# Designs tried in a protein design chat: VH-VL binders against q54qk4. Part 10

Target 1, 195 residues: q54qk4
Amino acid sequence: MNLSEDVLKGIETLSDEKLINDSVFKHIIDTCFLVILKKKTESDLFDNKAVSSVDTIALKQTFSAFIVFILESMKINYDQSSISDLLEEHKLSSSRIDFISNYFKEYRVAIRKHLSVTNFHFPHIIDVNWRLDLFMKSNAVEKLNTPVYLINLTTEQEENVKGKVQFAATLDQLQDLVFKLRDAQKQIERSSIKS

## First folded at step 1 (VH-VL)

Design t09 (framework fv_tocilizumab)
Fold by ESMFold2-Fast, scan of step 1:
Structure t09 (fold): chain C 195 residues (1-195), chain A 121 residues (1-121), chain B 107 residues (1-107)
Amino acid sequence: as target 1 above (195 residues)
Amino acid sequence: QVQLQESGPGLVRPSQTLSLTCTVSGYSISSGYYWSWVRQPPGRGLEWIGYIYHSGSTTYNPSLKSRVTMLRDTSKNQFSLRLSSVTAADTAVYYCARTDIYSGYDLFDYWGQGSLVTVSS
Amino acid sequence: DIQMTQSPSSLSASVGDRVTITCRASQSISRYLNWYQQKPGKAPKLLIYAASSLQSGVPSRFSGSGSGTDFTFTISSLQPEDIATYYCQQSYSTPYTFGQGTKVEIK
């Protein structure tokens, strides 16, 4: 995992029990996971009375660092033992590592589903990948006032069954496609249950 | 040298609450791990019921969630299962088990010997 | 919920035979699969975790492989003490789910 020095400093600050007590720690972790899932906003943490005694810069650094850590862990498919080893290397206590591990366990599937739908960078639940490439042409965009996205879809259900589909779509068409692919994926999940 | 042992009534009447306790020795339940209940109807497979985290937080199998409660008693180093409104379908051997979260693979590394609970009038 | 399907449901083999059991997940579970052995009247015992890692103290004749949706458990040379039912278990998400079990008998 390639984490910047700023992210590593944020994680080390998160391990400092004198700067970030256990109550604040739990609020930071909870908010990070729920922000990624679009169930909370940053203000749910920063406006919380429980964190009012914490240095604002330290709070922002730990929050941002841990968001990046979650996303990078999901991107490279870090298993729980690798996550625990990294956190231990950066001085988190066993109890804080357990708390974080519990959140990864509870939300891992939900985050992967969310990221696969919104970013096209992570594999879908059935090993379906797609990529979103943004391109715009100066004159067409200025005259039509309609941005067009080049979309590449790569599908793989088994190692020898790979397909690629390329097309152009407006933002509205892309939104509709994302919703339709999400619904299709959920239907495949349901229909994979036999009997 | 971790050991788990189930205890509780072996016979429960339909509509009553099934209550089992798991006594842990060799490790403090408040120090870590998930502590799980798993059941096995006679001649059938294994079904995970739920777990309690060492902090007291619980997660239950959605198929049983409305009827299940798990509690811990740190002073006795025990955790318990209560399953309400039982029917004959709840007849099973009930195991308590430790779930190793530190490996990242949530494996059941220590099991109790199992306690048969029969639901009958 | 993730459904786990094992095959075969039962098998009979001779001492020294290679025994193979398969386990299929209804969705990709990466390497989050464990294998357990259950002898009659006893609790299950962990044999393999993370699809292919042998639990300490478990004989080397037991092995596992696979990732994603398809997994295999192998006993390279069946011994009399291996008579048991074997279960796969996914640990990718709660609720944890088990395969229906494979009964291994000698004869």
Scores: ipSAE 0.000, ipTM 0.440, lowest interface PAE 18.2, mean pLDDT 76

Design t10 (framework fv_tocilizumab)
Fold by ESMFold2-Fast, scan of step 1:
Structure t10 (fold): chain C 195 residues (1-195), chain A 118 residues (1-118), chain B 107 residues (1-107)
Amino acid sequence: as target 1 above (195 residues)
Amino acid sequence: QVQLQESGPGLVRPSQTLSLTCTVSGYSITSGYYWSWVRQPPGRGLEWIGYIYYSGSTTYNPSLKSRVTMLRDTSKNQFSLRLSSVTAADTAVYYCARWSDYEGFDYWGQGSLVTVSS
Amino acid sequence: DIQMTQSPSSLSASVGDRVTITCRASQSISSYLNWYQQKPGKAPKLLIYDASSLQSGVPSRFSGSGSGTDFTFTISSLQPEDIATYYCQQGYDTPYTFGQGTKVEIK
């Protein structure tokens, strides 16, 4: 699995028990899976009193990174042993790896059904590197209800010319982007059918 | 269209190494999936032997792990099974198959009968 | 290892009958259960994956249900071409394991 440095750093932050204690860790993992299934929102994590003591930037980085990790692992059909090996390489404890692995086992089927057509079109996007830049507005101006993430995609075209696509998105908008890319691919396929 | 086909000797002497190759067409073995071997002794059920992941990592059935090796030949789009120290209990039809956690074993080879006898 | 137990080991039914086969796992496997059909001299063919999802090209008379430890496979109206041995298989953890098989014959 190829993940950007920012995503890997976010995942490694989950290994730091001084920044993210076990209670906060469990809330992050649970919320990530349920947000993908549209059963929770970002606010269910960020407005929770249990996470109030955690650095806001670190919390948002780990949350966004882990969402990307789940989606990428689903896209390339990463198995449980490979997931565990990657997490161990990035410094997670055996207990935290076991917790994440149990969530993948429990929710993989539900996520697969929710995203059932996503994997079909992803291979058509070649050499895409996710880079997460968190963009937050100052609380001195106005309290934000939902954080906005600045997402950078680095792509390489056939002539080795690297391109950059940048957009601001919520996690729901990231899922919507995936579905829109799926719909666009289906449209292309329909147009190419002769009979 | 994805197709898998087994090849290799149908007769192996006791104590020797059973060697089979699976040739895959219609899909690159390095693009995804778990490339697997499953065997079936005559008149009995199915036993999973192991897989080689598209990255090259392998997982083997613990009951066979000490005797099993799986390898890829990426230039020929093939993966192979070697089972050492064979006995009459290893007589079976050997299938190669494609596995995913989502869709199970969705494509199978036709099967190759390997008889272990002197 | 996760043990898979099928029942019955064999059955005989008439064309048009509803046929039910059950499969029980020795521990919870969520919905990681697949059903295969094997005709004599042929490789197994995937019919149902993920406990209840029908494989593309498989007739709608085949269905699956269940979760956790107890699973059911049903042929709603048995046809002559359905004579085969049917296997369940868990994909929850390695080693992947199969039930012992259920032989389906027509009277």
Scores: ipSAE 0.000, ipTM 0.466, lowest interface PAE 15.2, mean pLDDT 77

Design t11 (framework fv_tocilizumab)
Fold by ESMFold2-Fast, scan of step 1:
Structure t11 (fold): chain C 195 residues (1-195), chain A 124 residues (1-124), chain B 107 residues (1-107)
Amino acid sequence: as target 1 above (195 residues)
Amino acid sequence: QVQLQESGPGLVRPSQTLSLTCTVSGYSISSGYYWSWVRQPPGRGLEWIGYIYHSGSTTYNPSLKSRVTMLRDTSKNQFSLRLSSVTAADTAVYYCAREDYYDSSGYYWYFDLWGQGSLVTVSS
Amino acid sequence: DIQMTQSPSSLSASVGDRVTITCRASQSISSYLNWYQQKPGKAPKLLIYAASSLQSGVPSRFSGSGSGTDFTFTISSLQPEDIATYYCQQSYSTPRTFGQGTKVEIK
């Protein structure tokens, strides 16, 4: 599995027990799986007493990174051992790996069925010099409601100057975005070599 | 046509290291599956020891993790179990086994192939 | 650590009888449950995987059902060759864990 540096950084934040205690950890993991299944929204991440003392940037970083991790693992059909190996490489404890593993086992069928119904083709994870944050926004009570992701793109240039871009996208648009970002990164790399 | 066969000493003294090898024929151990060790004390039930994934990554039963090492020799198509600091409680039949899965929108792992088992007695 | 509890520990039945064995997990394991048959002096043999799927080459008299925490294994018409100990096993998490076994004997 080839994950961006920002995604790996977010996963490593999940291993830091001083920043993310077990209560917060379990809440983040649970929310990520249920958000993918359209049973919770991004706002549920912040509507829990356990996260009140946690750094907001760390919460958003881990949430976004883990959503990407779930989607990428489903896309490339990685088995439980491969998932566990990657998490272990990035310093998660065996108890936290087991917790995540149990969620994959319980929800894998439901996620595949849900994504199959939406005609979703899993996006390829891109390694770029900006951070991609995925947030889900739903108006569940409205007729003809299509699942929408709120995307927060954080860019970084010239001595850590950061910018943000937010927009909403359907799953099809998200797939196209990820592939376009991958192609853009490759073009930048080619231009650097040519010059 | 895939077969698993255990080999190693049948008697180990207390405090020493138990070493067993599983030879796989008909399939390359680096091409797929989890390759596992399971033991059964005489007259008792089955206890999972650990597995090695075809990539070389290992996962061990937490109750045994401090004493267990699994490794593979891809040139001989073998994977091995080492269990250190053995006691009489480690006396058991040791099986090597292959974990395969049924993919129906999930990964339903199961042990579909087993070696014949090798009895290891820990005695002075 | 998921504990698997089997019931009964042993049973005796006549040829042609319907035999049922139950398995209970200490937490929900969805359908990640397997059943094995072990004859004396032999390695276990897979009979059922994914709670209800029959392994290739296994007689149709064997079946499994259940999900979550409660599972049942059934032999619809007991045959003499079915004398064995039967084990349930969860593949939901590591460590992989087995039930204590149910010894099936003919009267």
Scores: ipSAE 0.000, ipTM 0.448, lowest interface PAE 17.6, mean pLDDT 76

Design t12 (framework fv_tocilizumab)
Fold by ESMFold2-Fast, scan of step 1:
Structure t12 (fold): chain C 195 residues (1-195), chain A 121 residues (1-121), chain B 107 residues (1-107)
Amino acid sequence: as target 1 above (195 residues)
Amino acid sequence: QVQLQESGPGLVRPSQTLSLTCTVSGYSISSGYYWSWVRQPPGRGLEWIGYIYYSGSTTYNPSLKSRVTMLRDTSKNQFSLRLSSVTAADTAVYYCARGTYTWEYGSFDYWGQGSLVTVSS
Amino acid sequence: DIQMTQSPSSLSASVGDRVTITCRASQSISSYLNWYQQKPGKAPKLLIYAASSLQSGVPSRFSGSGSGTDFTFTISSLQPEDIATYYCQQSYSTLYTFGQGTKVEIK
């Protein structure tokens, strides 16, 4: 798994029990999985009274980092032991690792189903955060403050011609893109099924 | 409990610089958020002027950018607005406000009471 | 720049009536739309953020809906204290813009 330094730093912040207590930790993890499934929004975490005592930047970094971690682990089909090993390397306690592992076990199938996009890949999720110094030094407020994914898409044609598309997207935009690509693929498959 | 309060001259002559200060209590301006100015001409709607991020970075409304400067004084927990070359069109109630992060939908959750600035000779 | 247009510019309704205000963006802004209430002589007050999320302490009779370019703000049962001008605001772009406002009055 190739995770950016900011993502790893955000994951390490989840290990700091003085900054992120167990109640906050559980809300972060729960919201990340449910946001990917489109059952919750980012606001469900940030408006929750349980997280009001947490530094907003730290909360943002952990939320964004963990979303990337879930998506990358699904993308490369990372097994449970590998997930646990990575989290242990980044100083999470056994109880927190177990909590995350149980969420992966419970939601892995649903997330893979939700993110199933045939003939398209998100080969590189470089980063998820709002920090200007890690992204373009532009005046786009949404890119400075909103969790964003730097997405690289590789497209292929029958002649083995590859196209490269790069763009920044918020979580909502990424989920919308995945939904639209899945729907488009479903329509193509439906056409193929017809006699 | 976060509170914002504007202060500064209520009358400015044309071509001079309008200067206002916002004093914040209950939260350190260097700890987070987008410290913002919004104005409202008499009988008109709201117009966002700009903000200063808790780090000191600024973003201004393009229609006003050439005339606007925002500064912060972290020791006094204040941020200020300077609008140069004012005309009668700049007569408005000026509000300071706290802008939330974009992942919190960039809302203005705390406002000062507003300060009327009249541009007249 | 993203332009925000509100409709109607003003309305008069009776206590207990359902009041609806609309806001249209010149381009898609996803759910980056906030609603404010401004009473005469006072600062605006945030009522709804993220198009549909009720701000803490705001009465449940206020609600919002919509996404993309078309948004609606509703007062389910108008009260006398709701007499105010209401503004929508987008935060999708670097230039924050407000609608022109809708003045709500009691008949």
Scores: ipSAE 0.000, ipTM 0.439, lowest interface PAE 17.0, mean pLDDT 77

Design t13 (framework fv_tocilizumab)
Fold by ESMFold2-Fast, scan of step 1:
Structure t13 (fold): chain C 195 residues (1-195), chain A 117 residues (1-117), chain B 107 residues (1-107)
Amino acid sequence: as target 1 above (195 residues)
Amino acid sequence: QVQLQESGPGLVRPSQTLSLTCTVSGYSISSGYYWSWVRQPPGRGLEWIGYIYHSGSTTYNPSLKSRVTMLRDTSKNQFSLRLSSVTAADTAVYYCARDLEYAFDIWGQGSLVTVSS
Amino acid sequence: DIQMTQSPSSLSASVGDRVTITCRASQDISSYLNWYQQKPGKAPKLLIYYASSLQSGVPSRFSGSGSGTDFTFTISSLQPEDIATYYCQQYDSYPWTFGQGTKVEIK
């Protein structure tokens, strides 16, 4: 698994029991999985009294990093032992690793179903990677670090037709990309039916 | 209780820019949700215009092409719609709405904008 | 764009009647469909999300069913306050699109 430095920092924050207690940890993990399944939004991360003592910026950075981790794990089909080994390497406790592992076991099939639209063979998307950036606002009320994803896509529609696309995206823009890719896939399927 | 309220001029001249503001109470727009605009021409159905996420990122309906801009003002807890180069076809009731998982669960009362000379 | 077609365009029924309206998508949208109620002069109100899930606070006489391309919205026992236009909306693919609406009137 090739994770950016920013994503790894977010995962390391998740291992810091002084900053993220067990109640906050469980809430973050639960919210990440349900957001990917579109059963919750990022705003649900803040609808829990347990998170009121934690810095909002740290919560958003950890949340974004862990979403990337889930998506990358699903993309390369990491098995349970590989996920556990990586989390142990980044200093998560055995109880926190077990908690995450149980969520992967429970939701793996559902996530695969939802992510299948981005793993289609025509056009072929052969490489996706992203990293976290901090976005600072100029206003005093808006002096927040807002995570964004820089996405690099390598695509191949035919053996000799390759392209590289790079763009910045927020989580909602990433979700929008998934819908747009689904539309593109349906248009291709429509054309194939006629031909 | 979360409430949304539209405001802005009810009459806009052709070729000018339509500008509307949605004031949100009971929830901070920077804390979550998608915040959307939906319009309804008199006697017709609903058309989604676009949304702005609590982070400030936007997505617009392709049918409106480059004419739409959405902005947020977190200090006033408002988000706005600007629609440039308006014509009579843009005459409609404009609603702002909260978008929860792509379902519009809370709506403003709507503001009629007439495009006329 | 995904086209949403509702049937019928309008209907009249008596209080207590079972009312059924349908919504057809031009392509498969799985269960990504919402239903809204709009009373004259007012904003739409969300009644059903994800094809069959009842929105909190909405009376149980309202229900939705279907998947893929064909969807049904039912009012099991029509009440006077149910006079409205009802809209379906897909959220499978951008842009989000609505049906043309079904006007429900009481005889």
Scores: ipSAE 0.000, ipTM 0.432, lowest interface PAE 17.8, mean pLDDT 75

Design t14 (framework fv_tocilizumab)
Fold by ESMFold2-Fast, scan of step 1:
Structure t14 (fold): chain C 195 residues (1-195), chain A 120 residues (1-120), chain B 107 residues (1-107)
Amino acid sequence: as target 1 above (195 residues)
Amino acid sequence: QVQLQESGPGLVRPSQTLSLTCTVSGYSISSGHYWSWVRQPPGRGLEWIGYIYYSGSTTYNPSLKSRVTMLRDTSKNQFSLRLSSVTAADTAVYYCARKGYSYGRYFDYWGQGSLVTVSS
Amino acid sequence: DIQMTQSPSSLSASVGDRVTITCRASQDISNYLNWYQQKPGKAPKLLIYDASNLETGVPSRFSGSGSGTDFTFTISSLQPEDIATYYCQQYDNLPYTFGQGTKVEIK
């Protein structure tokens, strides 16, 4: 599995028990799976007293990284032992690996179904007034011999003005987009300090 | 050695709430695993009721709808089952069980089972 | 809910016989299936996990196989102490569901 440096850093942050304690860890993992299944939104990430002491940027970074990890694992059809091996390689404890493994076991079929149906949302995974809506189109998949996702980007400005951009992307391109949007957010934050 | 033991009233009146407690020894319920209840009506098969994760999060079998509540008492190393509005169909042996995760450790420890009869 | 159907519901066999029980899932569950043995008056005991892996301390005469929707549990040489009801259980999706059980008796 080829994961970007940013995604790997986010996964390794999940092994840092001083930064992400067990309560926060479980809440992040639970929220990631339920967001993919459209049962929760990114705002639910902050709806837990355990996360109140964690830096918002770090929390969103680990959340985004783990969403990408789930989707990439589904894309290449990683088996459970491969998932566990990768998490062990990136320093997660046995108990945290077991927790994640149980979630993959519980939700793998439901996630495959969502990825194979025409639409699911990544609501507010990036705190830059962006919303990702992802479609899977079977006709494109059949022609390309590669899974292709239709992606809707919805932007919302301060005055409730909304824009929409639609494009097709492979999961690798989606991963790259998420990474680039996160970098853009960090750059904006740095520029704000510089006046 | 991990051991689980059920306790609670063996007779419950129809429309009342069934209440059972599972006492765990040899392992802290707050350190891991899914702490589960499974029941078995006389002469029938097994039905999973629900679990409470070591963090306190619960998941219940939809077939039992809103009648089920599970609670934990970490100071006593216990978790409990409450099943409201019981009928004769709830007569069963109730087991508490530890559900593992990661390959190979599912319902790895069980209590002895407690028969609960719903009768007037 | 994923429905688990066992066949047969009961069987009688002689000591030393090969006993085979099947379990069918209503949808693909990969290899996320366990087998339990329940002796009269006792709690279930795990025998096989992940469709084909023998639990530590369980006799080698017990085995499991299969993936997807069709699974098999085998006792290669039935012993008197194997009189029990056997259950398959899926953990691919919530709620966890069990087969109806197969009662194994000696003739």
Scores: ipSAE 0.000, ipTM 0.434, lowest interface PAE 16.4, mean pLDDT 76

